# Designs tried in a protein design chat: VHH binders against F-box/LRR-repeat protein At2g29910. Part 8

Target 1, 352 residues: F-box/LRR-repeat protein At2g29910, of Arabidopsis thaliana (Mouse-ear cress) (q1pey8)
Amino acid sequence: MGSRDLISSLPDEILGKVLSLLPTKRAASTAVLSKRWNNLPALVDKLDINDAIGGPGGFPEFIDKTLALLTNSTTIKRTSLNNEFQYGESQVNTWIRSFLERGCLQLYLNAQSLYTIDTEFFTSNTLVELTITGGFSPDGLLPPGGVFFPKLKTLSLVLMTFVDSDMYELFISGCPLLEEFLLRNDEIEIPPVWNALVSSPSIKRLTIVHHFPNYREAHDGCWFRTPNLVYLDYSSYVPDWYEVDLGSLVEARLDLRSWERLRDEKAGGYGDCDSVYDDEEYPDDPILGDVTNLVTGLSNIKTLHLSPDSLEVFYFCCKSMPVFHNLLTLSFESAKKEAGQCCHFSSISLLT
Key: E = the ipSAE of ESMFold2; O = the ipSAE of OpenDDE; V2 = 0.75 times the mean of E and O plus 0.25 times the DockQ between their complexes.

## First folded at step 1 (VHH)

Design o05 (framework vhh_7ocj_1)
Fold by ESMFold2-Fast, scan of step 1:
Structure o05 (fold): chain B 352 residues (1-352), chain A 125 residues (1-125)
Amino acid sequence: as target 1 above (352 residues)
Amino acid sequence: QVQLVESGGGLVQAGGSLRLSCAASGFTFSRYDMGWYRQAPGKQRELVAAITSGGSTRYGDFVKGRFTISRGNAKNTVYLQMNSLSVEDTAVYYCAASPYEELWKRFTSGEYDYWGQGTQVTVSS
């Protein structure tokens, strides 16, 4: 009560800043409470839409009315859409179109339910940052003119799948100024048809997380054709081969996992099992994967961070170790359990 | 308990220099990405500079060539050397930290996990 009156007495510039800190639902609600505030939604440069606190019943109508209060000339710098409930797909796509038509510079999309994102939205003259996480996936072909994000500098694709492996490469090729790329694929989902190719003359920072322990075919090979890459953060199971162009690379963080040895259940077919096997007659299963070309491609780096699993991979899956003439820092990580947490990493830095 | 304490702010004449420091405690500093953000009255918080656990740096377009970020792992401190200061650099400067293993969360959310209280920088004409 009293607080509402005090807040409404603040200058418009301060009110605009306060509104930018609130979810869009609350920001629109405050505009209804004050005649002075009726024009403040037009001054908000950040639009944050989250249905977790509002429920689904009236939420679509509320967003439609909120967007109607914004003229097509109103510039929205940052938009976050985070949906806990499932809405009509055409309605969600209409909201995204409204954001893009208003010259959005930063767009963050996250959903708990599956939505098909209209591939017509893969064209924007204003987007500088795009993040698409959980639930949003393109259904079908890229737009007739291809992907076109001439100003995009940061792209993050988290748990997103395309219907064709070519779409990843075509998406990146449509981003000529792209400097930062993050691709995350989790072990809990079905692997995307990603061909493990990252090809870009502009990318300077790359983060790849790709883990599918039960799908070796998802880790068949890997290409890093990124000659201007400065920083690499790469977490994956070891593929059979690498082809890399990492000539500008300064720092790398590697979390590489070797394939588990296949248990030889047929060893007993050769002779007596009695827990007494002749190692000469029953050799271990082969160790799969080869990182030789990746490691050779890293020979000019200044800083290298290795997970414990990466040390095993370097030992078993690297046919020849290069000389790291420029290496200044080599860090090894060890996993430890913490109270209230499942794991904690301790880093050891060695100067060479 | 994570704590970030900024120092080195103050009043300076245009064309002058300042060095900001951020002392970190309560975590293994060498494993954390560090950043400097600033916020002027009536404006949004913006990235000034960032440095990874391994020393790779990134700068905001408005400060490239003028500011330099660095870190001293032995002292658990990150620094921001600010040269050729202009009135437009007047803002509260915040130190920020995130563990590098969660960098993907930071890229999706746009924010660091831990923040300092901020230090005021005022550039007079």
Scores: ipSAE 0.000, ipTM 0.291, lowest interface PAE 11.9, mean pLDDT 70

Design o06 (framework vhh_7ocj_1)
Fold by ESMFold2-Fast, scan of step 1:
Structure o06 (fold): chain B 352 residues (1-352), chain A 124 residues (1-124)
Amino acid sequence: as target 1 above (352 residues)
Amino acid sequence: QVQLVESGGGLVQAGGSLRLSCAASGFTFSSYAMGWYRQAPGKQRELVAAIYSGGSTRYGDFVKGRFTISRGNAKNTVYLQMNSLSVEDTAVYYCAVSYTYEWGTGKYTISDYWGQGTQVTVSS
């Protein structure tokens, strides 16, 4: 901060690049420093809105003022909206509309409170990357024409809950160039109505986290219809069956868990997870789940990362093990977080 | 840049106690899970304890009831209190930070950062 005099002497094109690296609150403050700065907000490539940094006082007015400083022709390449505090839904939706109308290329939406998002926002001719976290959910059915993201390459849905299971598939179908997809469902207490289907001809990298230890019905089966998938990162309790098309798969990271009846009993025993093995007459019940089709689908893989729980699953829940003719690297993850947590520990794969 | 610096290791008699500390810098400490791992001679690294951003903890079965992990967010430090030590606890203990959620991409970035390790030797 001692070099403000120097900064004021820089050409506008350089100042624009410097401002694009600063959080939006600081960039907007800089723009009011002198008359020369009146046009500088139009050069900001990144809009980073985070009320946790600035506090709740005046935040809506600050955002409205900041957006008013930008012309309708100003393209904001990267936009991040992180809301720690509860604001009016209409105001939040107005901000999102403003971002999309300015043709943003990357949009990150995160909130601690639940907001309904207008389904009209599920269309953009410019968006390349989209992340929506659990604070945002659609206010109804997806548009009659479906989702329309013709340029979207990366999609992340974190703790997002749709009203219908079909909405996940409709979302992906609207993204014909989608290469990277992340779906994470492990921090919510009640599982979403996700049908465990990922069907896409374009996806090359897939990350799925779906952990609900008290809800076996949330893990009935799993379908990966992703013939061009190169990398899979998959964390889940094992379903009764898999149907996979993974012919291009090169690398996988698996954290698979077998069903443990006692876990549900310790959690109070509510749910249908123990329904099959609740009879005292069958004390030597088999381990639930079958990964045979998944493991067979991995037969051409070159790199495989397995959690300790995945080894147990491969041993007990796989009826026949294929020969891994192309396997060059096999590594073991030393630790994974409990279900409902957001981070994993990896020790062996990256250091050995 | 991410930096993790362990301290508190040493030689201790069986039944004794040690407290390990890990000073972290270069990232928003309070937002990340922190863990302690150990590696005994000729063995793989194994998780000893983890503490998550929300305060929840996880322990390896072999240390449960004997070790306690804690964190001081104001000091960017994670601690491992080790009680009732046995010769089987002899190992190099490593501090680690886990995978992170990358801004703007929605991706979990592989971000395994390790300290240099601190030697713990338990004599009989």
Scores: ipSAE 0.000, ipTM 0.110, lowest interface PAE 17.7, mean pLDDT 69

Design o07 (framework vhh_7ocj_1)
Fold by ESMFold2-Fast, scan of step 1:
Structure o07 (fold): chain B 352 residues (1-352), chain A 123 residues (1-123)
Amino acid sequence: as target 1 above (352 residues)
Amino acid sequence: QVQLVESGGGLVQAGGSLRLSCAASGSIFSNYAMGWYRQAPGKQRELVAAITSGGRTRYGDFVKGRFTISRGNAKNTVYLQMNSLSVEDTAVYYCAAQGFYDYSRGLPEYDYWGQGTQVTVSS
């Protein structure tokens, strides 16, 4: 790939700045692109950097030179860093520091390779939206002053791993205006040490995906202390109990799974723990777990969407079904990956 | 059958570096998480570093920034690069292959263990 492919793939926002760094003899060969960078100042408020487009060659030099062309007072409102290739950890942290120092409002971090993110970056007076995916993990400790994102409204943590289970709760506590939270843990081999607790007075939309079928003992219970939550999208294996405060909840999508069903579907040795549990007597155990408190907490909802697995969980793991006084829409996911079936009711009991 | 064999231990001066290697036999390596534990005399065994089959890593807080774990799937080998060693790092280092994760303690339980390799850091 190399610098030639990288330069040719650059967005207008960056191309003109890169051209200014080329030797005079090369500038002539890119003259046809000069019209693009005449308008570059109008395009500079967004910086999307993705090494998948240009390959690994020259990518670090390109970022360093691009940042050097920006004054310290230049505000980049939106920054996206998506790394397909591995770079020096200190270099990547230097880039992130540069983005934050420029008063970034939206930050998206994604990598295929693994990086330890400096936890001093978990403080920003300007961030409104933060997404951390895949390749980024904190250095084990939160900042001594705690996490501080006073303006953050949207937070997405995808495959991000903390060392201590309390760190998820401490992170959320540093986000007093947080309205939307997404936590996804379903494509790594070792589950993160999440304590199955979401506590926030401000969250209005919550998406939780946590799929580790071979780690049944991972959580004995689950806690949703989210009294202002309006929308819940929850996908997980059922724990032994729930404690919920969902008094404002209007809509829910549930994909609840039994540990037994997934094991039957994966009979063939797929997954790190399948071979470890193959000869155990747990196949003869009843379906364990109790969603009674979760389902009771949903009694005032208007819209409920259930996966096929959720119906099985409701049948076996719910000791008493509430009357859904306000339920207007009940939809079921089809056996194939098709649009769900929708039904409208003014009141309903799912089991009676 | 699976067997783990550690190498690379020895005596080193404080501030020095060592690289440990763990060679795995059998088909377990590519599908299992691999880890390094250590045990000093009179102390409990503790997790130093772990790496999943997909390459995700975890470290004990006492070694972050100093130690790096990596894996070579083509050679069925996991490595631990240890930099800026201190006397407190003196211990027997054990290679382990993950068979179970004990979530209640936040620690992986391992099915297979090596014999251990001694690391001694002098002041």
Scores: ipSAE 0.000, ipTM 0.122, lowest interface PAE 18.5, mean pLDDT 68

Design o08 (framework vhh_7ocj_1; at its last look DockQ between E and O 0.10; V2 from the best seeds 0.00; counts 0 for: pae E 16.2 > 2, placed apart)
Fold by ESMFold2-Fast, scan of step 1:
Structure o08 (fold): chain B 352 residues (1-352), chain A 123 residues (1-123)
Amino acid sequence: as target 1 above (352 residues)
Amino acid sequence: QVQLVESGGGLVQAGGSLRLSCAASGFTFDDYAMGWYRQAPGKQRELVAAITSGGSTRYGDFVKGRFTISRGNAKNTVYLQMNSLSVEDTAVYYCAAKWGLYYSPTRSEYDYWGQGTQVTVSS
């Protein structure tokens, strides 16, 4: 008895902080043990819903009962929903609605099964951080009135597919205070419909990972209209041209690839018995892409990190190299071939 | 003062072809990227095709291989050749102009718009 009584005797502020450190199953169990906790204006700072801690059996009922114990005025600061197992879509959407109605500030949605997310939830006056991973897809069209996240500072979209390429831009335009954006679309069989545009006056940190390794189509162009961007981490096959506004950029990490090099590797590696270690090129084959405008846009940068493929892109796809007057750190990542089979990467950093 | 005037719309049977033209006046045509957008009833305007001032092109996914955009700088005109038309291509087609070398995938960034021309494809 004694140790349980000690917990229930804590001030509400400390009690709420203790609850926020426990997995949801334990937090709900402790609330049931105390009349004080049942009648609390609940100070739950974190709600962590992960079926790995409860298994699939009875888990939905457990979550429904847990949410029913919270008052409608309870502010849940951090909510994480990680679904390893399949549940009813309407039930999952009901949980998300409950989180948002309770003024959630941070929301992380991850699932290994596919769910259609109600796009009406793409509006929140409280949300500051949002992460949506590939288990969740929007229900066709964006809500009437559009996306509206007036306080959102951090957005991560991982393997999300919209029905229209313009939806990425419409999503971002609904986030006027957005400072950090991550878009990751790599190693997927079917490429997402993305228009290669990032336009935002507020974004300061941008991570783009966008690869179409099984497609030979080149992007027509890529736009970075991000005048307040200070950090760029960009991995992609290079388009035919770039239009950039990167006047505030301080640091960049680039992993850029040419379509021609990928086609050569696919054609030679699959159908040819020529030496795989030869750097034989076919001069008549087109080299796709032009990074001249991107590289020129980086001319005031202080720190630049380049992958081995980026070095080749700079050599083949850049018509004129700018002078980097402000460059303090230049880092190269180089593949080292081990005896026989493996390549290892090493970094080289230079101070100017 | 600035005008974009579309022409060439009309009624056509599925599998047919139409050629749209957009005559521009009141600005230096060569300094503008041009685009074609379409809007079906109850839908938002979507990009059909775009062309840079230098002649590089982009197409919406549903029209690739069927439609061709081109420009005649001497005539201040942009064209959209529409082949293998289907009922789903029925919409009002709008001509748009954006200052600068490059087109925009964003409709709100275009400086000038035409009034639109109706294309109706029957079965």
Scores: ipSAE 0.006, ipTM 0.406, lowest interface PAE 10.8, mean pLDDT 72
Fold by ESMFold2, look of step 2:
Structure o08 (fold): chain B 352 residues (1-352), chain A 123 residues (1-123)
Amino acid sequence: as target 1 above (352 residues)
Amino acid sequence: QVQLVESGGGLVQAGGSLRLSCAASGFTFDDYAMGWYRQAPGKQRELVAAITSGGSTRYGDFVKGRFTISRGNAKNTVYLQMNSLSVEDTAVYYCAAKWGLYYSPTRSEYDYWGQGTQVTVSS
């Protein structure tokens, strides 16, 4: 009671900061309770739109009302859209375009269903951080020389589904100042059609989680064209080869996983086989994957963290081991006690 | 002033249980993803569990179904129920908060950290 009277007497700029601390649903309700507050959305720093109620008739109307309270001069620095229900593509793209046109600095998009993003209008001269979680699918390719996010420093793509094989590199090429890239795909229904290329002169921190144990055929190779990369956190099943540019790399955390045996033929009752065959003539478990070039590309690193599965990969999938002249710290991440101490070595064998 | 205050730590026998709490103040709790991290002597800080503002959860691989994160938005509190504890779970456990829907695997993106609570599991 008394606290409401005090806050109503505050200068408009202070009231705008108070509204920035509220969820957008409450901020819009507060503005309706006061005519003075109906003009205050112009001072809102943050806009957090979550579908707490659900349903097409409720959530879109709330978003439309909130945007209608904002004028063209309203600055919204942080926007989060969590839409766990299916809505039309035109509605979602209109909302996204409105967020970007208002000078958004941080944008978080989460949707439960597949949405086609209209890439012609998916641009911003102000956006610094973009996170896309869920089933978003861009409708096309970046034009040659196109720049969508000239100020973007952080890009996170989490549990996404893509239609085209090179969509990751297209997003990265539209972000010339990108410093941090996170790609996280756990075991999900369908692996992304990813060409396994990360190419950027600006990325300094790279995190990749790419786990599809039943899709060996989607792991032919991997490119890291990241000459200024300082930190790598990489968890993946091992492709057949790597090509890497990691000359600036200082620290790496590896969680590499080897493949189960892939059987070329199904065993049957065919009776033409000669029973005198030697057991050693038909090895059961060929070695799959080759991490040699990745490991060689790490040779100048100062700090290396390895999962237990990565040790097996180094043993089975690495043809030669470089000399690690600069290595200061080698550690092992394990649920069992096989972790090492910090060490400085002039020459280190990672495979024994 | 933003505060994250952990409680519920202590000494427990192997196979036992503990429930950690983290009371948050000074920010709009519903707008933040919350996490629990731990650091054992001589090890790096690692993710134990995280929960988004929308309630989605993620766990570190070492948890193996033994721990459960939850949040009470009405009480501005995040919880960690720890069951089947082993000596390898001995560490300082930290509460952390990040603005937005998505939690981060990198600790540098968290806006606020608690002081930590000691969990000690005896054999």
Scores: ipSAE 0.000, ipTM 0.157, lowest interface PAE 16.2, mean pLDDT 69
Fold by OpenDDE, look of step 2:
Structure o08 (fold): chain B 352 residues (1-352), chain A 123 residues (1-123)
Amino acid sequence: as target 1 above (352 residues)
Amino acid sequence: QVQLVESGGGLVQAGGSLRLSCAASGFTFDDYAMGWYRQAPGKQRELVAAITSGGSTRYGDFVKGRFTISRGNAKNTVYLQMNSLSVEDTAVYYCAAKWGLYYSPTRSEYDYWGQGTQVTVSS
């Protein structure tokens, strides 16, 4: 009794959905099962490419074959590329270009190796969510029409470095509907070229992690021009100045770190390193930074979460504390980063 | 109520494999990056693997291609396939969830944590 291939009798649309539930590699492999299945991978709505599964061997060929198979596919909604191994830069760029050209709604790029990404193809009329993380560094020429993501609502840039601040600004400005922005670079050894400017009238949620303890110059200032920002998660060493438009801010989580503490932590290491601090006259007044403008900009906030360090910074680096007329919840993170304790934000209801 | 429940831990011989599972409930799973951390006795909790909501992954330096983190589509589950285990991999492994598309290397930024599952690798 010949095992009736009941699956092959299903409509292509259904089979496509089924294949979308499989890893891309598995889905692609189905194309060799029969003539019936040769075109079915083109109906997949998700492309997850990860070389961590199966190793680097044959990975480029696999991607190329998959892309070839999907050349006419308009059904891919989500694309992810995760490169754990090193490949040619041109090859990686070719893949990224191909992904953008295909019209996906969501694109996730991650690499362990360092790659320069050609910005010339940084345009998409369909992309709603973009995440770039790892060793990617956008560089090159701009697209003829400039960086333009007219439908992009969510942007996450992690461990990424722009060539210059202009490129960064153009990238943000090229996203007129951007609602959520995440920028995190705390694991990068060298500070990115970021002018500490976030300027967008569309951003409602902003997450920034900017920690470069060895680079004070990376913390010169911070500029938030985000009049419609509702939520702010901000972690940084204290800059020298803030300029902020935060008129719509409702909730903020702050993890601000003072530079003085860094000096103390470095001094507390018992190591006799006689580092001959050459007497370069560090100006006597340790530039502690100034959070006055930031705090003033927060004066209408309803919910404020502060790290212990932030509290210290508010105490030492704020020249004038405003009255928080709308503050309903003030929470402090417990210093005891003990493993597993949910930062029970003790909501001190400042009921005055 | 938010829950992260780890399973799949146990005793394994060096060179062996384990697959850890973390079942998530009480939150919108797709809105969270997921991660696996581990803590060995006397050591700090360290990142083993993380996965974004979009499926991009990152691994600790010690992983060296031995482990794979993945998300289950239908079951709000995150997995950690661990191959070629060594005695040094002995630890309590914790599942963690962070709101947002991307993971954090900082454990304090994770919103939810599991109770942990013990992994013991015997020589």
Scores: ipSAE 0.000, ipTM 0.230, lowest interface PAE 14.2, mean pLDDT 83
ESMFold2 (binder alone), look of step 2: mean pLDDT 84; pTM 0.851

Design o09 (framework vhh_7ocj_1)
Fold by ESMFold2-Fast, scan of step 1:
Structure o09 (fold): chain B 352 residues (1-352), chain A 123 residues (1-123)
Amino acid sequence: as target 1 above (352 residues)
Amino acid sequence: QVQLVESGGGLVQAGGSLRLSCAASGFTFSTYWMGWYRQAPGKQRELVAAINSGGSTRYGDFVKGRFTISRGNAKNTVYLQMNSLSVEDTAVYYCARDHYGSTYLPEGYFDYWGQGTQVTVSS
């Protein structure tokens, strides 16, 4: 008959893999069209939901109907929810609850509009990867019993805000097997109340982006209590102090920035004026920030990648430079070259 | 070692087309999100297009409807088909990999980048 009959002849495991490659709308339609397909939702490997192309019309009904077609025993390994348009907050939270109840292993949440996320979602005994981006914010309270992600290996929090600075630390403490953590806070109107503390015995890879050039109070100090950290990618303005435990660190990529408000508080000139207004002879214009403890914590590193701003910070904000006995690779990124372009040369000293 | 190598850039007249390719090595390509970014002279780097391991795509508003991102997992390659090019599309185009692999970020948070390929659109 039709080409569909050929697909129906495949083993159920292969059909499950084929269905995981279909858009969610098509996979649901497949289940309705055949009795053999009625059990295939149990084998669906992924559920990708995105309203970016089709617009907001009918999207909530489509999701509700799709979820109704899945059985309670349907295991969805990976779930992605991407909302370009704003929907009812309770409805979005109902969808997330449905995903978690089906035991998903990977959950990706992205929204362009602001949603308050139910903190009961910060408990899952199946999640291995969690990404929350865009407009999601918790309701300000942790779930009764605290955060509990016993199997979580990868966590990414992008532009997500907590109402209390301690919640970041409490969230991480609920993830005892966490190996990779990404926190990105930049280009938003108001900085989150993050206390710049990362404390974890399990994290091996850490990426932090925290840029608020008009909010010095968002960069007061920084704690890295990560004794098993192997790789650090850190981009921020220099705080007044660091406290670090980085004994296992092998490689770091640093983009550290000096406080520009001290160099050009009024207007800048036209074009490149930093060399003209960088008047170090002025005793009432001190360079803010101290990177000494961070740099000392890096003394056993093998590979170090520095942005141009980081080199400036190392020169002006470091009271005593250690000897890098194990340094094998030192890379500098040029302002005229893009990320991933480095000038490579070997050096055991970053200063003269 | 993660390597991303772009090709296919060049000089083209307004209204023309170009196809960029990015050859990837050093990781399990099929499981990772891939993206294209561009940077014009004097401007910040911006997201052009991104594609996840499942084939779902995201585009920057200025290229939506004109550009198409695709991937060939058998060849470990990601492509950007650029149609109806304008002088405003003149930039260095960069291929990027998502740091954590299967993670989709709306505006892209990618820290593994290629060297870039120049695209110049003349009037």
Scores: ipSAE 0.000, ipTM 0.178, lowest interface PAE 15.0, mean pLDDT 70

Design y01 (framework vhh_8emy_2)
Fold by ESMFold2-Fast, scan of step 1:
Structure y01 (fold): chain B 352 residues (1-352), chain A 123 residues (1-123)
Amino acid sequence: as target 1 above (352 residues)
Amino acid sequence: QVQLQESGGGLVQPGSSLRLSCAASGFTFSSYAMHWVRQAPGKGPEWVSSISGSGGSTNYATSVKGRFSISRDNPSKTLYLQMNSLRPEDSAVYYCAKDYRGYWGSPSEFDYRGQGTQVTVSS
């Protein structure tokens, strides 16, 4: 009681900053309890909505009332929506539309339940940063004008369930100024369908985590068409081959793993190879993968960090090791993912 | 290489029905959304309908909503467009299109479109 009364004594500029740091339910409650607070929502530059605070009861009404208290001229710079419970898909899409229409610059979406995102939201003239995680999934249907985020610089897709494999690349192609891309897919029961393609003239920092040890089909390949990439953090089971354009790459961290054949289980890809003739096209090799083209693409690198598993992949899955004439730092990580011994080199061959 | 072949067009009277087919090859059909696009003489291309890779979601242009139905058979790698209550303004060359994989240095959009099938609705 007394602490809320004390807060109301602060200047309006300070109150706006304080409200942007509070959970949104508490901020909205404060505004309705005081005449001085009736106009304070107009000063909020961050909206943080999380149903874990009070459970699912009244959460839709709470969001609707909170948005109604904000004027149409209120700019909400940062919006975070975290849904632990299932709500109506049209309702959730209405909330996202409200955030975007208010000129949101940074949007964070997280849900434990699956929601199909309305693809009309894949155009925004204001978004600079977008993070989608948990259960949000576009259906692969594009608006007639396609995906377009002209100001987007940072994109993070975490455990996203796209219906169609092309959707990842369609997102990237719609982001002409994209500088940082993070894709994380690991250990979920229904793996997202990813085409193992990253193509962008603008990306400078790339993080890919894609680990599905229970899915053991021979992958056709992996493509990094990123000529202006400066930093790569790549963790994956290695495919049959790579095609890369990494001419600007300065630093990489690699955590690479070989596919292990599981004798007692018929491991097939995600419905891509359902023919007995397709199964017979592959040799009876115990270890799958070839990183020769990836490693060759790294030959101009200055700093290379390798996990222990990556050294094994370099030994078994690389037919020819290049000379790393620009390599200055080579770091080997321990099994605990701690930094290993740091070595300084002017040139190196990892096999000699 | 991606190949798309449309069929099922023809000359029909107003109020008639036609079913168009598109046979796809050279890619994993079930992993891509598919589209129907039409182009009448002297006009630009007009999007008609879309279907997700799984077939679980469909969308239609307002001009055809309630008259046309898009469907797919992933095992046979075939896309369909059922056109009912045809009107003279539906007369066009109909193309099926593989959803565009936008990327720098990619192949031409031409590789993602079929040859087309002519539909003519006249008295």
Scores: ipSAE 0.000, ipTM 0.112, lowest interface PAE 14.8, mean pLDDT 69

